# Designs tried in a protein design chat: miniprotein binders against q96jn8r1131to1294. Part 132

Target 1, 164 residues: q96jn8r1131to1294
Amino acid sequence: TLEFLENHGKNILLSNGNRTATRVASYNQGIVVINQPLVPQLLVQVRIDFLNRQWTSSLVLGVITCAPERLNFPASACALKRAAWLLRGRGVFHNGLKICEKFGPNLDTCPEGTILGLRLDSSGGLHLHVNGVDQGVAVPDVPQPCHALVDLYGQCEQVTIVNP
Short names: E, the ipSAE of ESMFold2; O, the ipSAE of OpenDDE; V2, 0.75 times the mean of E and O plus 0.25 times the DockQ between their complexes.

## First folded at step 12 (miniprotein)

Design ti8 (at its last look DockQ between E and O 0.90; V2 from the best seeds 0.00; counts 0 for: other shape alone 2.638 > 2.5)
Fold by ESMFold2, look of step 12:
Structure ti8 (fold): chain B 164 residues (1-164), chain A 98 residues (1-98)
Amino acid sequence: as target 1 above (164 residues)
Amino acid sequence: DELEEKIREIILRAMELVRKGELEEALELIVEAIRLAVENKDKELLMTAIWLIAYIARKLGDPELLEKVLELAEEAYELTKDPDIKYYIERLEKALEE
């Protein structure tokens, strides 16, 4: 079943059978990874449970293309310079390089209760879903296997894996 | 670095063209971005540029282009040692055999 991996950011506490991640300190060190790679037909969804609106930036969502079980995570996902395809704000980034200015809604403004989803299509395109609505292809041809990542950054203090 | 910023802008523009379906125009830009990234020894930008040119080449499907891009990807792998580039190489090889 989908769970967050035990290898995660230092400020994360896992609960609810490892389906809920809470950032319990600071604004960073909040990277979590889903315990299974994305495959066609698998929709990985997380719900935003708690936001601290004192911050301006919020969660980062995306994938890593390297094995996550023993990876040494940086303090923030935006510092990943290899094997990372990330959605931040409205932008799409590869290894820290912006490759799209505007894709989907602004993640920094998504309220509590928003359900964010990631899936691969049959061509290797990475799709974002927002509250059940497919936003289209964020990144064509992502290397496989890849693993869904959430960085509980800034505003975002808790997310929970939910079923479609 | 002013040259790095130029390469970033070219890659972003090439991706914009890809999203519009203008693959041949995107190819022209990404070839220039790769040339500049290699000359500048910019490994990080090269990794992204190779991803994009490999995607464009497979979408266009021209065997001569696929062979050229495969050679570029192999050289980029030697420069970066990025396992993702090995993935692109495998996809290019498969496309060329089909």
Scores: ipSAE 0.871, ipTM 0.935, lowest interface PAE 0.6, mean pLDDT 93
Fold by OpenDDE base, look of step 12:
Structure ti8 (fold): chain B 164 residues (1-164), chain A 98 residues (1-98)
Amino acid sequence: as target 1 above (164 residues)
Amino acid sequence: DELEEKIREIILRAMELVRKGELEEALELIVEAIRLAVENKDKELLMTAIWLIAYIARKLGDPELLEKVLELAEEAYELTKDPDIKYYIERLEKALEE
């Protein structure tokens, strides 16, 4: 069963069998990691449940290649400088370095109800799915094992893991 | 740092070329990025550059190039000690067996 790990950002409250993450304070400290590592052809999806329009930025989505159980999470995913491949806005980042300026839809403008998915293909490429549509390879050749990461940042205050 | 910014831009351009399938041109750029990253002692930029060159080398499938990139990856691991480089090395070694 896919669920968020108990090791999470300080402002996160887990519910619904740890399938729902809610940021209950401030605009940051909202990183969560999904328990099972990504394997080829496994589609992991989260739904944006609630957006607070008080802020401009929104969630960050990606993967980490280090052990999530031992990770001391920074206030935001953007502060991860190792073992991190992230999608923010329309950009793709590796360890904080932008490696792609325009990819897929702008995550900062995805409305409530949007379902975002991550999937590894057989060649190790990391795909982004939006509402069931494959947006293509965000990152080719991601190291494995890796875990899906969601940073409930800015506007994004709640997400839920959903089945494909 | 002007040099750091130059390296960052080269990596961005190289990745763009990769996405377009222009691997030979991407290779030339990323090799330059690696050279500059080593010169500037920028381990973080080096990590990304090594990842990308490893990918390009595997896609091109040139055994001689693969060997050279493998050596470069080994050296980079000694400098950075980043475990993700081990993954790149394994992928390169597998490509050499094909």
Scores: ipSAE 0.821, ipTM 0.922, lowest interface PAE 0.6, mean pLDDT 95
ESMFold2 (binder alone), look of step 12: mean pLDDT 75; pTM 0.678

Design ti9 (at its last fold request DockQ between E and O 0.87; V2 from the best seeds 0.88)
Fold by OpenDDE base, look of step 12:
Structure ti9 (fold): chain B 164 residues (1-164), chain A 98 residues (1-98)
Amino acid sequence: as target 1 above (164 residues)
Amino acid sequence: DELEEKIREIILRAMELVRKGELEEALELIVEAIRLAVENKDKELLTTAIWLIAYIARKLGDPELLEKVLELAEEAYELTKDPDIKYYIERLEKALEE
């Protein structure tokens, strides 16, 4: 079963069999990683459960290619400078470098209830899904194995892993 | 650093061209980015550039290009020690077998 790993950001509280992550303090220190690596055709999805509107930015979604169990998480995913492919706002980033200006919907404006998914295709392309709609390839040729990462940042205070 | 910023912009533009299917033009840009990254000793930017050129080379499928990019990736790995580059090397090697 898909769960968030126990190795997570300092402000995260896991519940619901480790399928729900809640940031219980501040606006950062909210990184979580899903236990199973992405494999081709596996769709991993999370639902935005709760947004705190006092902040402007929202969650960051992506993958890491390093061992998540041993990772010392920074305060935010944006500080990852290695082994990280991230979707933030409408941008796509590799190790902090913007590689795409406009991709998919703006993650900073996704409302509560939005279901966000990640999937590798047979060619190694990383797809973003939004409410069941494939937005296309965010990153071609992502190294494998990789694990889905969610940074509960800013507005985003709770997410839950949901089955397709 | 002005040169670093230039490299960043080139990579961004190259990826945009890739998304448009303009692979030959993207290749020219990313080669320049790699040259500048090596010159400026920007290991992180080099890693990203290697990812993109490896992808472009595989999409184009030209054996001579694949060989050259493979060599470049191997050299880049020695410089950066980024394990993800090993993945790209493997992908390039597999492409050469096809």
Scores: ipSAE 0.911, ipTM 0.956, lowest interface PAE 0.4, mean pLDDT 96
Fold by ESMFold2, look of step 12:
Structure ti9 (fold): chain B 164 residues (1-164), chain A 98 residues (1-98)
Amino acid sequence: as target 1 above (164 residues)
Amino acid sequence: DELEEKIREIILRAMELVRKGELEEALELIVEAIRLAVENKDKELLTTAIWLIAYIARKLGDPELLEKVLELAEEAYELTKDPDIKYYIERLEKALEE
């Protein structure tokens, strides 16, 4: 069963059998990681449950390629300078470097109820799904093993893991 | 850093070309980005550039290119110690055996 790991950002409260993550303070310290690495045919999906439109930016979604159980998370995912492939806004980033200007929707404008998914294809390409629709390859050839990450940043105050 | 921004732009353009399937043009850009990143001692940009050139080389499948990129990746690993580069090295080695 997919769950968020107990090692998470300090402003996160886990509930619903560790399938729901809530940021309970401030605008950051909201990184969570899924408890299983991505493998071909595994689709990890989260639903955006609650947004606070007071903030401008919203959640970040992606993968890390290092072991997450003992990792010291920074205040925000965008500060990761190694082992990180992230979707932020409409851009795709590797270790803080923008590698694609526009891919998929603008995450900063996704409404409550949006279901965002990550999976690897057989060639190691990272795919984004939005409300069940494959957006294509965000990043070709991501190192494996990799682990799905969500940063409940800014607007995003709660997400829940949902089954495909 | 003017040179750092130049390298960032080159990598972004190379990735745009990869998305269009223009692998040989992307290769020319990413080779230049690697040279500049080494000269500028930019380990983080080098790591990204190595990921991309390793991917391009495996897609093109030319053994001579794969050998040259493997050498670059091994040198980049020594400079960066990034475990992800070791993953790229293993993928390049496997491609050469096939």
Scores: ipSAE 0.874, ipTM 0.937, lowest interface PAE 0.6, mean pLDDT 93
ESMFold2 (binder alone), look of step 12: mean pLDDT 84; pTM 0.816
ESMFold2, fold request of step 13: ipSAE 0.846, 0.855, 0.862; ipTM 0.926, 0.931, 0.932
ESMFold2 (binder alone), fold request of step 13: mean pLDDT 84, 85, 85; pTM 0.827, 0.833, 0.833
OpenDDE base, fold request of step 13: ipSAE 0.888, 0.890, 0.894; ipTM 0.947, 0.948, 0.950

Design yh1 (at its last look DockQ between E and O 0.93; V2 from the best seeds 0.87)
Fold by ESMFold2, look of step 12:
Structure yh1 (fold): chain B 164 residues (1-164), chain A 82 residues (1-82)
Amino acid sequence: as target 1 above (164 residues)
Amino acid sequence: SPEEIIEEIKKLIEEAIYLAMRGDKTKAVELLQKALDLVNKLGDTEFQKAVDDALKAIDKGDPWYAELILDEALELAEEKSE
């Protein structure tokens, strides 16, 4: 049973058996983490439930390899400078460094209802799925264990974990 | 002291990013220009470049990337001052 961890950004309210995360204030403090590490063949999917287009920028997806239960989350995922790989817009970032300029679609343009997925392949490559379509390898060799992360940033105010 | 200057820069940056996220580029730029004046007092060329790059990111409508740049620059500046 995939759920968001109780340890999350301070502006997050969990509901729906901890499968729905809502950012209830401001534009930031919206980091949530999936409660089980990614393993090959596990597809973690979230649906974008609500966007507020009056903010700039949208959600960030990614993985972290540090233990998330006691992590002190920063206000924004951009401040994760250790053990983090992030997908934002069309960019891929590792510990604050852009390592790919264009990967997959621009996440800032995904509408409400979009289902975004993360999985590891057998080589440890991190794949992004968009509405069931594999976008390919964003990060070629992610160390395990790692946990999927969503930052409900800017426009993105609610996401829900959904089954494949 | 350098530590007091860095704390004021941090407050200006936090407010500037918030304003940019709300869509107020003009006020965000004004606050970052004030931050640049303080960075000049530190004589920190790397931080000066970071502010210039963040201003470009704000102008392109990318406050997330501006926040990334400035967070790293603040961390480095804090480490130098102890």
Scores: ipSAE 0.824, ipTM 0.911, lowest interface PAE 0.7, mean pLDDT 93
Fold by OpenDDE base, look of step 12:
Structure yh1 (fold): chain B 164 residues (1-164), chain A 82 residues (1-82)
Amino acid sequence: as target 1 above (164 residues)
Amino acid sequence: SPEEIIEEIKKLIEEAIYLAMRGDKTKAVELLQKALDLVNKLGDTEFQKAVDDALKAIDKGDPWYAELILDEALELAEEKSE
């Protein structure tokens, strides 16, 4: 069963069998990691449950290749400078460097109810799915094992893991 | 001391990003300008450029990218001070 790990950002409260993550304070400290590593053809999806318009920006999606159980989470995913690939807005980042400026829909403008997915293909390419639609390869040749990461940042206050 | 200055810069940056995330761009810029003044005292040109770039990011309404830039700059500055 897909769940969020107990090791998470300081402002996160897990519920619903650790399938729902809620950021209960401020705009940051909201990083969560899904327990099972991504393997080829496994589609991991989260639904945006609640947005708080008091803040700007929104969630960050990505993958990490370090051991998530031992990771000391920074306040924001933007501080992940090692073994991290991030999808934010329409941009793709690797270890703090922007590697793509225009990819898929703008994550900052996704409304509540949007279902976002991550999937590795057989070649190690990381795909973004939006409401069941494959947006293409966001990151080619991602090292394995890797874990899906969600940063409940800015407007995004709650997400829930959903099955395909 | 340089360490004390960096600590003050860090506080200003944290507050600036917070305000930017709340939509108060004007106050965020003011705080980053104060941070820049302190950075200038360090003589760290790389850090200076980072703050300038962050200011541009804030102006464009992208506090996340500003935070990214400033986080790395702070880390490097701390390393230099040790």
Scores: ipSAE 0.877, ipTM 0.938, lowest interface PAE 0.5, mean pLDDT 96
ESMFold2 (binder alone), look of step 12: mean pLDDT 83; pTM 0.799

Design yh10 (at its last fold request DockQ between E and O 0.95; V2 from the best seeds 0.89)
Fold by ESMFold2, fold request of step 13:
Parts: C-alpha cells; structure tokens; sequence
Structure yh10 (fold): chain B 164 residues (1-164), chain A 82 residues (1-82)
C-alpha cells in the first residue's frame, strides 16, 4: 500500500497507518514523500484535509529523482535545487527555476476536500489530476525512478493518501 | 566579518518570510530593508537585486516565491564567503 515515508520534514507527524501527514508547527518543515516510486500505471492521490487560514500560500506537489529514504529535506520545497520538479500555485518549477507560468488550476485556491493526483504517462510525462480530472502534462519526460512529494506548506496542515 | 554579516542577513530573511506568511507584509518589508542594508555592506550587487525582487514578490502577496529567490541568493553569498 501507498504510505508516506518515515523520512519526512521535521514538523510532520504521521498517523492513520502512515497515510495521513499533519504539520504540527509553523508554516514549513512539511515535506513528505510517497514510499513507492511512480510507475506509468500508478496514480498517487492525496486529499487536502485541513487548511489553516492564518498562513498565506498552500501546499506544493512534485517529484524527486534522488532516493528519498535518507535525503536531508530542506525547510521548504522551494529550496530543492537538484532532481526536483514542483507544482506550486499555477507555476511549474525545476530545481528552483520557473519553467511554466500557468499550468492547471491554482493550487493555492483548492479547498479542503480537494483530491490531487500525480502520475507518469508512458513517455515519462507528469500529469496532475484534480478531483479525478486529468489536467494534462505538467512536465515532459521526468527521469525514472521518481517519487511523489508533497510539501505541507502555509495553509495546508493535513493531507491523506486516498485510493483512485 | 562577512560570515557574521551573512548570518545576520539569514536571520532577518527567516523572520521576514515568517511575518509575510502570517500576512504581516509591512513588518516583513521592514526586515528585508534591514537585510538590504547589510547586503550593501557586503558589496554584493547580485544579492542586492535578489532582495529587491523578493520585496516585489512580497508586495504581490507571494512569499513562497520571495523565499525561493532569497534562498538562492543566500546559497550564492555563502559560497563566495567560503
């Protein structure tokens, strides 16, 4: 089964059989990684469970191609400068560089209950799903193996892995 | 020393981003302006530009992007001082 990896951001508490991640302090230190690499037929989905409006901005989604079990995570996903592709707001970022200004909906406006998904297609293209709807290819040709990543940033304090 | 100045800049940036994340934009800008004064003592024109760009991002309500810019600038400044 899909679970969040025990190696995670320092403000994260895992629960619900490691399928739920909660940020228990501040606005950052909230990076979590899915324990299995993405493969073409695997759809990884998380539900936004809790947003705290005292903060600005919301979660970041993405993938990393470094082995995640012993990686030292930075405080925020924006500091990932190697082997990372991120979706934040409407932007797509690669190693700290914005490579697309507008892709899909604005993730900062997703309410509690939104289900967000990541999958690879057969060409290595990274797809975003929102509430079951494929938004298309965010990133062409992501190297494999890669792992799905969520940064519980800003308003986003809890997410849960859900089945497609 | 340059290392002491960079450490103080880092602390100011961390506090400024925290305040911006709380919606306290005016206080965040004040701290980044203090950081800019210290960056000017380093004579680092690339870092000066980064602080100006981060101030614009905060003004637009995008502290995540400000954090991205400033993290990159801090890493470069730390490499120069080593």
Amino acid sequence: as target 1 above (164 residues)
Amino acid sequence: SPEEIIEEIKKLIEEAIYLAMRGEKTKAVELLQKALDLVNKLGDTEFQKAVDDALKAIDKGDPWYAELILDQALELAEEKSE
Scores: ipSAE 0.848, ipTM 0.921, lowest interface PAE 0.6, mean pLDDT 93
Fold by OpenDDE base, look of step 12:
Structure yh10 (fold): chain B 164 residues (1-164), chain A 82 residues (1-82)
Amino acid sequence: as target 1 above (164 residues)
Amino acid sequence: SPEEIIEEIKKLIEEAIYLAMRGEKTKAVELLQKALDLVNKLGDTEFQKAVDDALKAIDKGDPWYAELILDQALELAEEKSE
């Protein structure tokens, strides 16, 4: 069963068998990692449950290749500088460097109810899915094993893991 | 000391990003300007450029990118001070 790990950002509360993450304070400290590593053909999806418009920006999606159980989470995913690939807005980042300017829909404008997915293909390409639609390869040749990461940042205050 | 200055810069940056995330752009910019003054005292031109770039990012409504830039710059500045 896909769940969020107990090791998470300090403003996160887990519920629903660790399938729902809620950020209960401020705009940050909201990083969560899904327990099972991404393997080819496994589609991991989260639904945006609640957006708080008091804040700007929104969630960050990505993958990490370090051991998530031992990771000391920074306040924001933007501070992940090693073994991290991030999707935010329409940009793709690798270890703090922007590697793509425009990819897929703008994550900052995704409404509540949007289902976002990550999937590795057979060649190691990381795909973004939006409401079941494959947006293409966001990151080619991602090292394995890797874990899906969600940063409940800014407006995004709650997400839930959902089955495909 | 440089270490003390960096700590003050860090505090200003944290507060500035917070304000920017709340939509209080003007106040965020004011705090980053104060941070820039302190950075200038360090003589760190790379850090200075980072603050300038962050200010532009905030102006464009992208506090996340500003945070990214400033986090990287702060880390480098801390390393230089050690």
Scores: ipSAE 0.888, ipTM 0.944, lowest interface PAE 0.5, mean pLDDT 96
ESMFold2, look of step 12: ipSAE 0.838; ipTM 0.915
ESMFold2 (binder alone), look of step 12: mean pLDDT 83; pTM 0.802
ESMFold2, fold request of step 13: ipSAE 0.814, 0.844; ipTM 0.907, 0.921
ESMFold2 (binder alone), fold request of step 13: mean pLDDT 84, 84, 84; pTM 0.811, 0.812, 0.809
OpenDDE base, fold request of step 13: ipSAE 0.884, 0.883, 0.884; ipTM 0.944, 0.943, 0.943

Design yh11 (at its last fold request DockQ between E and O 0.97; V2 from the best seeds 0.89)
Fold by ESMFold2, fold request of step 13:
Structure yh11 (fold): chain B 164 residues (1-164), chain A 82 residues (1-82)
Amino acid sequence: as target 1 above (164 residues)
Amino acid sequence: SPEEIIEEIKKLIEEAIYLAMKGDKTKAIELLQKALDLINKLGDTEFQKAVDDALKAIDKGDPWYAELILDEALELAEEKSE
């Protein structure tokens, strides 16, 4: 079963059998990782449960290829400089470098109830899904194994893993 | 010492990003200007450019991108002093 790893950002509280992550302080320290690596045919989905509009910016989605169980996470995903691909706003970032200016919708505008999904295709391409709609290939060739991550950043204070 | 100056710059940046995340652009910009004054004492022109770029990102309402820029710049500055 898909769960968030116990190794997570310092401001995260896990609940609901480790399927729900809540950021309980500040705007950062909110990185969580899905316990199973992405494989073809696996769609990892999270629902945005709670947004606090008093912060600016919102969640970051992505993947990491380092083993996540003992990784020392930074305060914010923007500081992941190795083995990371991130989707933030409309941008795609690799190890701190913007590699695509506009991909998919602006994640900062996704309201509560939005379901965001990540999957690999058979060629190792990383796809974003938004409310069941495939947005296409964000990253064409992600090394395996990789794990999906969410940074509960800014406005985003709670997400829950949901089944397809 | 350069290490003490870099540590103070780091504290100013962290507070500035926090304030920008709360929507207080004016105070965030004020703190980054203080950081820029300290960076000028180091003579680090790359760090100066990074702060200018981060100020632009904050003006546009993008503190996440400002944080990305400043985190990279701070890492580079710390590497130079070691």
Scores: ipSAE 0.844, ipTM 0.920, lowest interface PAE 0.6, mean pLDDT 93
Fold by OpenDDE base, fold request of step 13:
Structure yh11 (fold): chain B 164 residues (1-164), chain A 82 residues (1-82)
Amino acid sequence: as target 1 above (164 residues)
Amino acid sequence: SPEEIIEEIKKLIEEAIYLAMKGDKTKAIELLQKALDLINKLGDTEFQKAVDDALKAIDKGDPWYAELILDEALELAEEKSE
């Protein structure tokens, strides 16, 4: 079953069988990783449960290829500069470098209730899904194994893993 | 010492990003300007450029990108001081 790993950002509180992550302080220290590695055609989805308008920006989605169980998470996903692919706003980043400026809908403006998904295709392409709609390949040829990552950043205070 | 200056810069950056994330662009920019003054003491042109870029990002309402820029710059500056 899909759930968030116990190794997570310092401001995260897990609940609901580790399927719900809540950032309980500040705007950062909110990185969580899903336990099962992404394999082709596995759709991993999270729902944005609560947004806090005190903050700017919103969640970051992505994948990492390092072992998540022992990863020392930085305060923000933006500091992940090795084996990391990130989606934020409309941008795609690889190890701190922007590799795409306009992709899919703006993640910073997704309202509560939005369901965001990640899926690898048979060619290793990482797809973003928004409310069940495949937005296309965000990152081509992602190394495997890799794990889906969610950074509860800024406005995004709570997400829950949901079934497709 | 350079290490002490970098630590002070780090604190200013951290606070600036926090304030920027709360929507206080003015105060965030003020703090980064203070950081810039310290960076000038180090003579680190690359770090200076990074702060300038971060300032632009904050002004545009993108503190996440500012944080990304400054995190990289700070890391490089720390390496230079070793």
Scores: ipSAE 0.878, ipTM 0.941, lowest interface PAE 0.5, mean pLDDT 96
ESMFold2, look of step 12: ipSAE 0.834; ipTM 0.915
ESMFold2 (binder alone), look of step 12: mean pLDDT 83; pTM 0.804
OpenDDE base, look of step 12: ipSAE 0.876; ipTM 0.939
ESMFold2, fold request of step 13: ipSAE 0.818, 0.826; ipTM 0.911, 0.910
ESMFold2 (binder alone), fold request of step 13: mean pLDDT 84, 84, 83; pTM 0.806, 0.810, 0.802
OpenDDE base, fold request of step 13: ipSAE 0.876, 0.878; ipTM 0.941, 0.941

Design yh12 (at its last look DockQ between E and O 0.92; V2 from the best seeds 0.86)
Fold by ESMFold2, look of step 12:
Structure yh12 (fold): chain B 164 residues (1-164), chain A 82 residues (1-82)
Amino acid sequence: as target 1 above (164 residues)
Amino acid sequence: SPEEIIEEIKKLIEEAIYLAMKGDKTKAVELLQKALDLVNKLGDTEFQKAVDDALKAIDKGDPWYAELILDEALELAEKLAE
């Protein structure tokens, strides 16, 4: 069963059988990781449950290839400098470097209720889904194993894992 | 000492990003300009450029990217002072 790992950012409270993550303080310290690695048959989906529009910027999605159970997460995903690929706004970032200016929709504009998905294709390409619609390949060849990551940053204060 | 100056810069940056995240661009810019004055004492031209780029990112309403830029610059400055 897909759940958020118990190892997470300091401002996260897990609930709903570890399928819901809530950031309970500040704008950061909100990194969570899905408990199973991505495989081509697996679509990991989260619903945006609650946004606080008084903050600037919003959630970050991505993958990491380091084993997540022992990581000391930084305050913000932007500080992940090794083995990370991140989707933020319309940008794609790898280890702190912007590698694509415009991919998919602007994640900062996704309203509450939006369902965001990550999956690998058969070639190891990372796909973003938005409300069930495949946005194409964000990263063409992600090393496996990798784990899906969400940073509940800024506006994004709650997400829930949902089934396809 | 350079380490003391870097620690003060770090505190200014953290507060500036927090204020920018709250939508207070004016105060965030003021704190980053104070940080730039301290960076000038270090003579670190890459850090100076990073602060200028972060100020532009904040002006565009992108404090996440400003944080990314400043985190990289601060990490390098800390290593140089060791």
Scores: ipSAE 0.816, ipTM 0.906, lowest interface PAE 0.7, mean pLDDT 92
Fold by OpenDDE base, look of step 12:
Structure yh12 (fold): chain B 164 residues (1-164), chain A 82 residues (1-82)
Amino acid sequence: as target 1 above (164 residues)
Amino acid sequence: SPEEIIEEIKKLIEEAIYLAMKGDKTKAVELLQKALDLVNKLGDTEFQKAVDDALKAIDKGDPWYAELILDEALELAEKLAE
């Protein structure tokens, strides 16, 4: 069963069998990691449950290749400078550097109810899915094993893991 | 001391980003300007450039990118102070 790990950001409260993550304070400290590593053809999806418009920006999606159980999470995913690939807005970042300027829909403007997915293909390409539609390869070659990461940042206050 | 200055800069940055995320761009810029004054005392030109770039990001309404820039610069400054 796909769940969020107990090792998470300080402002996260897990519920619903650790399938729902809620950021209960401020705009940050909201990083969560999904327990099972991504393997080829496994589609991992989260639904945006609640947005809080008092903040700007929104969630960050990505993958990490370090051991998530021992990771000391920074306040924001933007501080992940090692073994991290991030999708934010329409940009793709690797260890703090923008490697793609325009990719897929703008994550900052996704409404509540949007279902976002990550999937590795057989060649190690990381795909973004939006409401079941494959947006293409965001990262062409991701080292394995890797884990899906969600940063409940800014407006995004709650997400839930959903089955395909 | 340089360590004390860095700690003050860190506090100003954190508060500035918080305010920017709340939509108070004006106050965020004011705090980063104060941080810039302290950075200048350190003589760290790369950190100075980072604050300038962050100010531009805040002005453009992108506090996440400002945070990214400042986080890297702060880490480097902390290493130099050791």
Scores: ipSAE 0.859, ipTM 0.934, lowest interface PAE 0.5, mean pLDDT 95
ESMFold2 (binder alone), look of step 12: mean pLDDT 79; pTM 0.742

